# Designs tried in a protein design chat: VHH binders against tRNA pseudouridine synthase Pus10 (pus10). Part 38

Target 1, 373 residues: tRNA pseudouridine synthase Pus10 (pus10), of Korarchaeum cryptofilum (b1l7a7)
Amino acid sequence: MGKPVDDLLNSLMNLLDSETPSGGGCHLCDGLLSRELGKMLRKALSELEGVELSSVKSGVSLPAILIEREDRIRANHNPPKMRSLKVTLTRLLDVAISSLTGLKVSQEPDAILIFDFERGDVKLELAPVFIFGRYRKLQRGISQSRRKCPECGGRGCEACGWKGKIPQGSVEGIVGEVMREFFSAEDYVLHGAGREDVDARMLGEGRPFVMELLSPKRRSADLREVESEINRRAAGLIEVKNLEFSRREKIRILKERSPNVKKLYRALVEVEGGVEEGELELLKGLEGAVIRQRTPKRVLWRRADITRLKRVYEVNFRRIDDKKFELFVLCDGGLYVKELISGDDGRTSPSVTEILGKKSFCSELDVLEVMVE
Short names: E, the ipSAE of ESMFold2; O, the ipSAE of OpenDDE; V2, 0.75 times the mean of E and O plus 0.25 times the DockQ between their complexes.

## First folded at step 16 (VHH)

Design f04 (framework vhh_7z1x_3; at its last look DockQ between E and O 0.17; V2 from the best seeds 0.00; counts 0 for: pae E 7.8 > 2, grease 25.2 > 24.2, placed apart)
Fold by ESMFold2, look of step 16:
Structure f04 (fold): chain B 373 residues (1-373), chain A 122 residues (1-122)
Amino acid sequence: as target 1 above (373 residues)
Amino acid sequence: QVQLVETGGGLVQPGGSLRLSCTASGFTFSEYAMNWVRQAPGKGLEWLSWISKSYGYTYYADSVKGRFTISRDNAKNTLYLQMNSLQPDDTAVYFCARTWLYGSKPEYFDSWGQGTQVTVSS
């Protein structure tokens, strides 16, 4: 392989000479390119071994002294065709890598090869893979995001691969570990369209998400097989569906639309002192109401203490027994339903407690649907 | 007595459109959420769409999203399904169903129509 690189080097040096108006590309570099280019090209080919790619792009980092020399020439002379050495070299390296590997050059490449002429090194940066899907949480006690590593408390250590997080007990971890294996990725990040409480279920057609797979050495996989394996390993806990390849733009769309998403909840409400069917009819007063909700006490440690105005659109209820009923609420995203029920000691108004005149609390919460158009 | 009656089915060419209606009687229509469900020959029930009792919120199964539109006219006690870009796989008996709030599973639907046949064939 060294011979094909050397042959290409001779051609590249001739092209570089012809494309720089000041004559000879190495004229500016004091021979640096002649000395290092062949070695760096061979290093680049080595970095590509074992990596599935269809496209690539080159990046160039030049020593500061060389940049200054070029700037001096440009400032003191106005050569009509003087292009940046960095730009010219980048173009030539793109052609060289494409010629040696068969990879296409792209503005949105699968990988970037960074040729660092300051250090004489080449680094490979892999573009993430994005997978869109929907998840359901079928049991309570599962967080959306990964939990902190218990060995290091989030700092990063050998036990957690220096991530500070563990995969157990979360949607991100359970789904992400399977995807990581299929794509030979180093890590993953789940981007959800909102989130639900750890002790809530996420049901219905599921919550939209995008999994971002970091530094993946594979970029293709049968997503039906990925889905099947996730559902097999997570049986009874989590279910995913509608997996499809996606792009970073989808994350922005999910996050941008999340504040406007409506949600349908089911809550099991327990009423201190008991409840009669006729009393529940008073809860119709919540339909169409604007709820004034100060940040719940239980989340003040991580949320700014502000008052939010959120609307409840539809309310239904069904008495279970003398002390419990089910409440079904269609409401704005971001409304804390547990506090809609408890009143949070007057920090949420109106509330179920206020309307019934009896202390009430949510003992079970389900998200029945996240209503995204 | 609760009654739901579907109309508007028929034979249509691939790529064509149909509009189904479901007329409700025997209950306060505006107090219930409504659904469309279909059953293809030899298959089980497939939930298609849901519409809230008020505010007009809608939700669709992925198989029909972007092609079908659910709507309702509470003054006329009528539920509608506009079906566009129909494909042979859409051939089925289409039912409207009510629920007091939400449910994509048959056990959540407390009343059903008799169904109307939609056939998509060249």
Scores: ipSAE 0.013, ipTM 0.533, lowest interface PAE 7.8, mean pLDDT 85
Fold by OpenDDE, look of step 16:
Structure f04 (fold): chain B 373 residues (1-373), chain A 122 residues (1-122)
Amino acid sequence: as target 1 above (373 residues)
Amino acid sequence: QVQLVETGGGLVQPGGSLRLSCTASGFTFSEYAMNWVRQAPGKGLEWLSWISKSYGYTYYADSVKGRFTISRDNAKNTLYLQMNSLQPDDTAVYFCARTWLYGSKPEYFDSWGQGTQVTVSS
């Protein structure tokens, strides 16, 4: 339905000549464009084969010498109708590609065809696909993000399939590997609404997340099937729900809102020297308290060393035995609950340790709810 | 004086549903987390569910998780327990209890009602 490539090429060249006062792209580029354009168009079409797209956009990279020549011409002759060669070529290529493929040209395309006239080749860059959902981490010992490959330390090696990361044992990996298959993606990145520790469960309605699928050859899938497959393969380690197609903007929203959402935690607390029922009542003092929390020591390697103010809204507790009790805390997102308990050597105040006057530590932590709308 | 009055109990067939209500008075209801507990004949007190003061966060015992739903209306000073898929083992006197300490022991609650009888029988 489209014009043959050769016919189109001739048409494009004619257009170039008509739009460039200096004798068109041919004279300016000394025949470079004419020589390469046909080949590049064919390459572009080849790159599009087997890829699911609704829209495309052309990008043009020109040799520096052409740009310089163009600038000189402009400087010396000041031709009133001289358009940028890059802009003109981009437009013409857009028209050509659209005509040949039937794809819509968009400013937010599913893919960009980069025409590199310096190298004489075409590269296809596929826009990512974004999927929003919620995950529950039902078992402890599962990281949110993929871990660096222990063999290469993230550089990529044969052991990790040159990804530099290990998918196993992570929410990102468990979910991402399935999605990668469904969308024929090159890779993936999980963007979570906050983080939990490896040893913490994520329960309730789950943590909101966006999975970014990189360079997907497919852009459509039945997300119910995807969800089902993820949950099946996860074998009770994690669960995902409410998968839906999304956009990059959702990532920003999730990240911005995460520190401001309230979270409910369940913690098992152990107290050195034991704890009496009457002593636990002192913890009611945490209700409504503003916690000053310097960045926990354990996360200084990845977080800026700053002091944050976080609020505790509700506290409930149950004495289990002489040495431990269960603590329920409703608090601001971003509060490090383990350090709320331990005090982190005074870096977090007030703390359970401080209030009780006894060293206390969190032996189990669960995120029960994350209130993200 | 703190008062809690449970209602909604009764006889129901296995697989049936009941909704219990607890009306609170004599204290600021919205300032307390609330619980449902039950006591079956010859058994000790069993904690079932907890709900936070104002935000509606909930926690359930494994025995009732997925079947029971706790909720509250602070404007009405009322606590609710929706019980679905009831089983004979759910037969007990059900109490709403005001939280002092979270747990299943009587001393963990500083107030509770007279209870309402729930009987699940064919």
Scores: ipSAE 0.037, ipTM 0.540, lowest interface PAE 3.5, mean pLDDT 88
ESMFold2 (binder alone), look of step 16: mean pLDDT 84; pTM 0.861

Design f05 (from e01 with Y56E Y110S; framework vhh_nb_b201; at its last look DockQ between E and O 0.51; V2 from the best seeds 0.00; counts 0 for: pae O 4.8 > 2)
Fold by ESMFold2, look of step 16:
Structure f05 (fold): chain B 373 residues (1-373), chain A 121 residues (1-121)
Amino acid sequence: as target 1 above (373 residues)
Amino acid sequence: QVQLQESGGGLVQAGGSLRLSCAASGFTFSEYAMGWYRQAPGKEREFVAWISKGGETYYADSVKGRFTISRDNAKNTVYLQMNSLKPEDTAVYYCARTWLYGSKPEYFDSWGQGTQVTVSS
C-alpha cells in the first residue's frame, strides 16, 4: 500500500501549501509535514488493519513551537483569510484516510485516528459498543460486578491477566467474557438498573443492564448468537435475553431511574420461637406502610448512614411450617428487605420482627421482578 | 371453584386495537393479582402483563406503550387493551390468577382457556 500513499502525499503537500496563508506550510513547520506526513499515513493504515469500522475521524496534535509560530504570524500580519494549520491539516487527513480506506468521515465516528506530529506517532481510539439486555441470576452466590483478584488484591498479576479482577462468579464477568470475544474487545463494564445482594436470586423478566465493550475491534455480531452462547456457557447460573445494540445515554437513563423502580420480592422468613397462622395476619399492617430505614449495618461500608423513607405497597404470606413462612413484598426500590424482616436492631421500623414480637430473619431472598418503566 | 373466562379475541388488521376481558368467579377477586400471557404456535407461553391486587402494573418489553392492563373489582373482571397491534402479537391470550407476585408462569395457580387474537398484515 506504499505506492498509493506516496501518490496521495504529493497531492496533499501541494494542496496544503496552497491553503496555508503564511506562504507555505513547509516554511511554517520547518519542514515537519514534508518529512513526517507519509510515514504517519502509513502508520495510520497499519493501525486500521484487522479493525471493523464504518467511519473515522482524524485528530491532530502539533508541537507547541509550531503553534507559537502560527500565533506570531497572526499577530504580526493579521492575514484576513488565515485558517488554522491544525484545522486545515485535520480536514486533509480526513480526506486522505477516507480515500485510502473507503471509510466514511463522521463527527460521531467508530474510531478516531490521532496524528501526533510532536512525537511522530499515530494512535487509534475505538468508540465503545453498548449492548442492552436483561439478566436473571438463577443461583445464589453470584455478584453483579467482578470482584478483585484474590491473588493480587486488585493490583494486577499473571493469575488475573493483569486486570486486577476475575470474571468468575459475577454477572459482569460471565456475560462480559462472551461479549468480549464476539466483539474482540479489550475489556467490559456492566451497568445495571440497580443491584441485588450476592446471596439473592434475580428472577422474573430480569434486571435491565447495558454492557459497555471497551476498544472493540468488531462492531457487528448476531445478537441472537451472542445471547445463545452466553446462555450456553452460563447454563444454570445466569440467563440473558432481549439483547440489542444501544447507546451510552441508556446507561444514564438506567442509573437515574433505578432508585425509583418498584420491586417484587419473595423472602423465606425464619421465626425464633415459631409462628402460628393467626400471628401472620398481623403482617397485613405492613400494607401501605412507610418504612423508616436507617442504612443497614451490613452496607455501612459503602453507603452513607442516613434514614430513608420507603413504602411497602402490598404484602402476601403463607406459612410453610412451625418456624418458617414465605413473605411476598411489593415495595419501593432501595428498601432492604432483609432488614425489613430482621429490624436491624431497631434501625428499620416497622419490621416483621417488631410486628410479630419475635426475632425473625431472611434466610432466602428472591427478586421476583424489577418494575422498570 | 376458580373460573376464568376470556373474551374479546378475533381477527384485526395491523395497527388496529382489541380489548380482551377476563371474567373471574369462585374466589375473592380483589385479593388476587391477575395477569395475561400469550402463546403463539410453536412457541413457549410468554408473559404479557400483570396487575397487582392494589392496581400496580407491569408489562413485557415487547408490549410496553401499546397494551394496558386494568381491573374492575366490582365486576370481577380484568382487561387487556391492545393498541397498535402487530402481526407478531398473534397468539392465544390467557388470563391467569396469582396470590404470588411476579411474571413467572409457575406463580400463577389458575388459568383461563384462552382467546385467539390474530393480527393480519
Scores: ipSAE 0.370, ipTM 0.766, lowest interface PAE 3.7, mean pLDDT 87
Fold by OpenDDE, look of step 16:
Structure f05 (fold): chain B 373 residues (1-373), chain A 121 residues (1-121)
Amino acid sequence: as target 1 above (373 residues)
Amino acid sequence: QVQLQESGGGLVQAGGSLRLSCAASGFTFSEYAMGWYRQAPGKEREFVAWISKGGETYYADSVKGRFTISRDNAKNTVYLQMNSLKPEDTAVYYCARTWLYGSKPEYFDSWGQGTQVTVSS
């Protein structure tokens, strides 16, 4: 691509000189642009090789001395139409790149080419790809998010491939590794509409999520194939469905709506001293109740210690044996159901423990549905 | 004895509408959540819609915006209004006393006999 680039460079330099006041761009930059621009353009083109893009945008970083010179010129001569060298150069580079590659220039590009004239280098920054879907966690013991590498504690090491996290045993990892491969991404981040505990299943239609794929070299894929591959590899641990391309905005929407979404839970409750059929009727008192719930002790290390008000809408139960029963709870999102049962030493009230007058604890928890509209 | 009886199924052209009814007896209807499920030939039974005691509703993604579940406690009946029907909606539709919405009917204690819905192209 040598000759076309050279011709274009000459054209660009001429144009640059015509658009810059008193001495042209070359005078202002003292030949820097002339010396470096060709090399940088070639570098830019090389960076784009093998990367799937539909649009691009140029960013320009100029040495401080050029900016100072420009400011000085502006201050002394006050030329009426003096455009910023940075702006002018950015525009010219956009045109050049578009001409050379056929890529569209966009304000929301798939990638940004950063031309650093101070270093004489070009960096390519790829915009992430977002995939929306729903996941079901069918087995217990699977975390939503990747866990920190036990060897390095998140710093990155050989054991974790320098990621600081391990994909195994997590929804994020199971889904993300497959997507990473399909999109040739550097990394991934799962954004879920809420969270469930590691020991809880996520059933029903599944939890909405957005997977953010970082620095993907590919931007298109058959999401049906992706879905199938994920489910195949998951081998019954988890399941994903309804994958679709999405946008960053969807993450915001999911996060904002999550606290206001009602959730249906199934809990297996064990009662110290046993429970009689007639005693379970007392739990009907939770229907319509506002629960005062101080931050559970178990999450104080990562959550502010505050008291939240959450509503329980419906409660049903099924006695299993003398010591345990199933509890079904429709409640506000964000209510800690385990603590609704245990009472968390009085931090949650009312509670199953309080109502029954017997210590109760949740031995199994399932999220049956997240009522996302 | 808990009894659920579905009705309202039949043959309809694509784009048409049907309204299914499920008459319940043998229990305090108002105290239970109700749901609709469907099973196409050779496929697993799948969740369609669910309504709580309080009238909260949830739908499968495949029917969202097209189907409406409702209940009349005075009549001990749950309904499924199906609009904009598609051939892929062809299935036996079942009424259930259930706690769970979703693709699998894991938390139910009673089912009806089902009513056939056939949507022709």
Scores: ipSAE 0.024, ipTM 0.415, lowest interface PAE 4.8, mean pLDDT 88
ESMFold2 (binder alone), look of step 16: mean pLDDT 83; pTM 0.852

Design f06 (from e01 with G55E Y110S; framework vhh_nb_b201; at its last look DockQ between E and O 0.78; V2 from the best seeds 0.00; counts 0 for: pae E 4.5 > 2)
Fold by ESMFold2, look of step 16:
Structure f06 (fold): chain B 373 residues (1-373), chain A 121 residues (1-121)
Amino acid sequence: as target 1 above (373 residues)
Amino acid sequence: QVQLQESGGGLVQAGGSLRLSCAASGFTFSEYAMGWYRQAPGKEREFVAWISKGEYTYYADSVKGRFTISRDNAKNTVYLQMNSLKPEDTAVYYCARTWLYGSKPEYFDSWGQGTQVTVSS
């Protein structure tokens, strides 16, 4: 244990002496490397304890004095071949860590060990784990993202673990807490292919998402077991399926496709003054229509106030009683269906209100499918 | 009586192609969305593909790029063209109808009897 590190240190110091281009030993070092390297190697091994990794890469941070000294030599002498001290140390540390641990060196590593020679310390940075899946939201009143902690209003406090947000009542929190436990991660971020209103359900085959697990000490798990535990703890509030390991690229793909996604909706519509079966036939006029929709008033706090053109492709409807009907809409992603129904005081046209000539509003909304291409 | 009758199943080699048909009667076919589901022994019934009355389509992740759903309203028939078949595609394939837009199984109110598709290596 301590002996293998000492042996390796001796070998590294010999190699550094033999590879110095100045020929007179390492004048740049001023004894720093021998004083700190053994301590830092032992610290690096300590940082790796209890962490599941297949690969690693070293990073080096040098004191400004050594960087300046190296720069002066280059500027004044132009030696025949002068490797960067940072590059040379990085190569040697990669070999040392690989030899001591058996981990592979990779340019896309599971972790980076940063050797800070100015402070004499080593920091471990863990690459995130990404998990793709689909979620259904089976109850209303569940947000996609975590909500602000009510005790600190988002600032961070002891009650929320200084994160400023709580896991209860969100898809991100319900899913993320289970995944955090399985992967021993510090935190998580849910990246969804779009989102639905808090008071809407998300049904069908579910909305695609990628969970980004931050600083995970584990990188493997049986995803069938993870899925089962999520669904058990969710207790019918949400469900997940099709969990698979993924990469950051999948997030980019989901975001690029999100504006082009068609959506299927069910809305329960209430009509002031009542509605007759024959009046509903007027709604066929929405099929194929281009909807001019200015940003709804209710979302101006988070969306630019612009006019969007969105298409409705197909409409079905079924009268429930004298005042209510169900509306089924196949439309472009990004169309706000609540305002397609209400008209949003003329900010959305055409609308159900406009077509029926009667004030109408959406009392329940379900996303029946997110049709990712 | 609503009737849905699948046909065109059979045994094919991996990498091969097969076309399923579903003949519909007893309802106004052009007013309904149609879908295909499949069920392998010991597994849950799973969504394969869906086509709206206006021919907008949606596919399960496992079949995208390999399967194509289509319909012919004049013949009251929905089709599933299956290319690049894999042994994992082996299942009984069911045709189903709905007037609702979606893949949720409880929205489907009529199902065919199924046709067996077996993909050999």
Scores: ipSAE 0.308, ipTM 0.730, lowest interface PAE 4.5, mean pLDDT 86
Fold by OpenDDE, look of step 16:
Structure f06 (fold): chain B 373 residues (1-373), chain A 121 residues (1-121)
Amino acid sequence: as target 1 above (373 residues)
Amino acid sequence: QVQLQESGGGLVQAGGSLRLSCAASGFTFSEYAMGWYRQAPGKEREFVAWISKGEYTYYADSVKGRFTISRDNAKNTVYLQMNSLKPEDTAVYYCARTWLYGSKPEYFDSWGQGTQVTVSS
């Protein structure tokens, strides 16, 4: 049974006085700390109720006037080894909270209790939970990320629950809504290892992703159950697999590696004027080729207009009929395969259109594999 | 006629190694990607690894870092080097041919008879 708050408070005050030079914490703060600390501690405890945590850290915000006073004292009296009031108070609060709650104090805490002495309030900030996994997009027409709310355009409104986004019709939404429930999170963000178009399927072993769960009140869950529930609710639109707890660093790794990983694509290509079997052999010229690709016209609204160099490693093709063939491409991540086919009015070279000398376009695109090491 | 014949399976202790081979015949081996699948009793057949005609490789997460797929076109053979074997790796391992590449069974048009791999604890 933890010490009563009042006893602890007295102890803290005594400690504070003992650790502060010739003016004590009380003199420096003119009684502010003694007046507010009890209330704030109680508030802190209240904030922790109903939240699953293993560790906590205190943050202290002091009124500017106290900081100025401290600086003045330091400047005028030059006391040796004067400890910062903020640092001292933070330490004492850490000890107090730990003693009262049994929570461990960590530099990487599950939550931060921010003691704002200016406002006389305490705020609890919960660290996010990260879940790594792979998703497959089995149906076309599903976006990776949540779409902006059509009613508010992303500003947040009643229709979207003030999120500015709509979860329906997106991998992020389908997965995130379930995870949000399991972890009692306020919101979520999907971080994918690359992106696919809305009309493209993501097949194979799936695309790696990290789901960031924001302000979760729960930090533990059976991820097998989570996975099962996601897949059940997805009803064949998408699938997730290999869910595991992760860290923020994984997001960085995924994003940094994504452009350099190889991807395998399947494209259905239609050729204006038709294509003969012999002509398809010309496409072997793409093997080993470095593609110069200026930002596709269709994504200029959201991407910088730059020219990228991407490599095609292997190509295979199968003629379907006089006007269609399947193209399989193993290439660098970040290569826009649709534009590899169409040429994007010369912005992508070489291209299927250029090689065949006939306008070609991708009618279907599938990501078959993302080769993440 | 396309023929795939697996070999190299057997009993091994946990932490041990095995090398599987798949001898191919009846087609131009160098023009096809090759893959390995495995099926444990009572479980569905699962993807292990594939290698492209150009020797690009892809692995299931469960075997990544432990297994290596390779090929020798002169011998018309694909290999699966399995290191750090676990009891969970116990299964019948199947060799498969694919022109389309990919990790899904439907991408493969020919299968071997399989070879048993048993990893004891």
Scores: ipSAE 0.370, ipTM 0.752, lowest interface PAE 1.7, mean pLDDT 89
ESMFold2 (binder alone), look of step 16: mean pLDDT 84; pTM 0.857

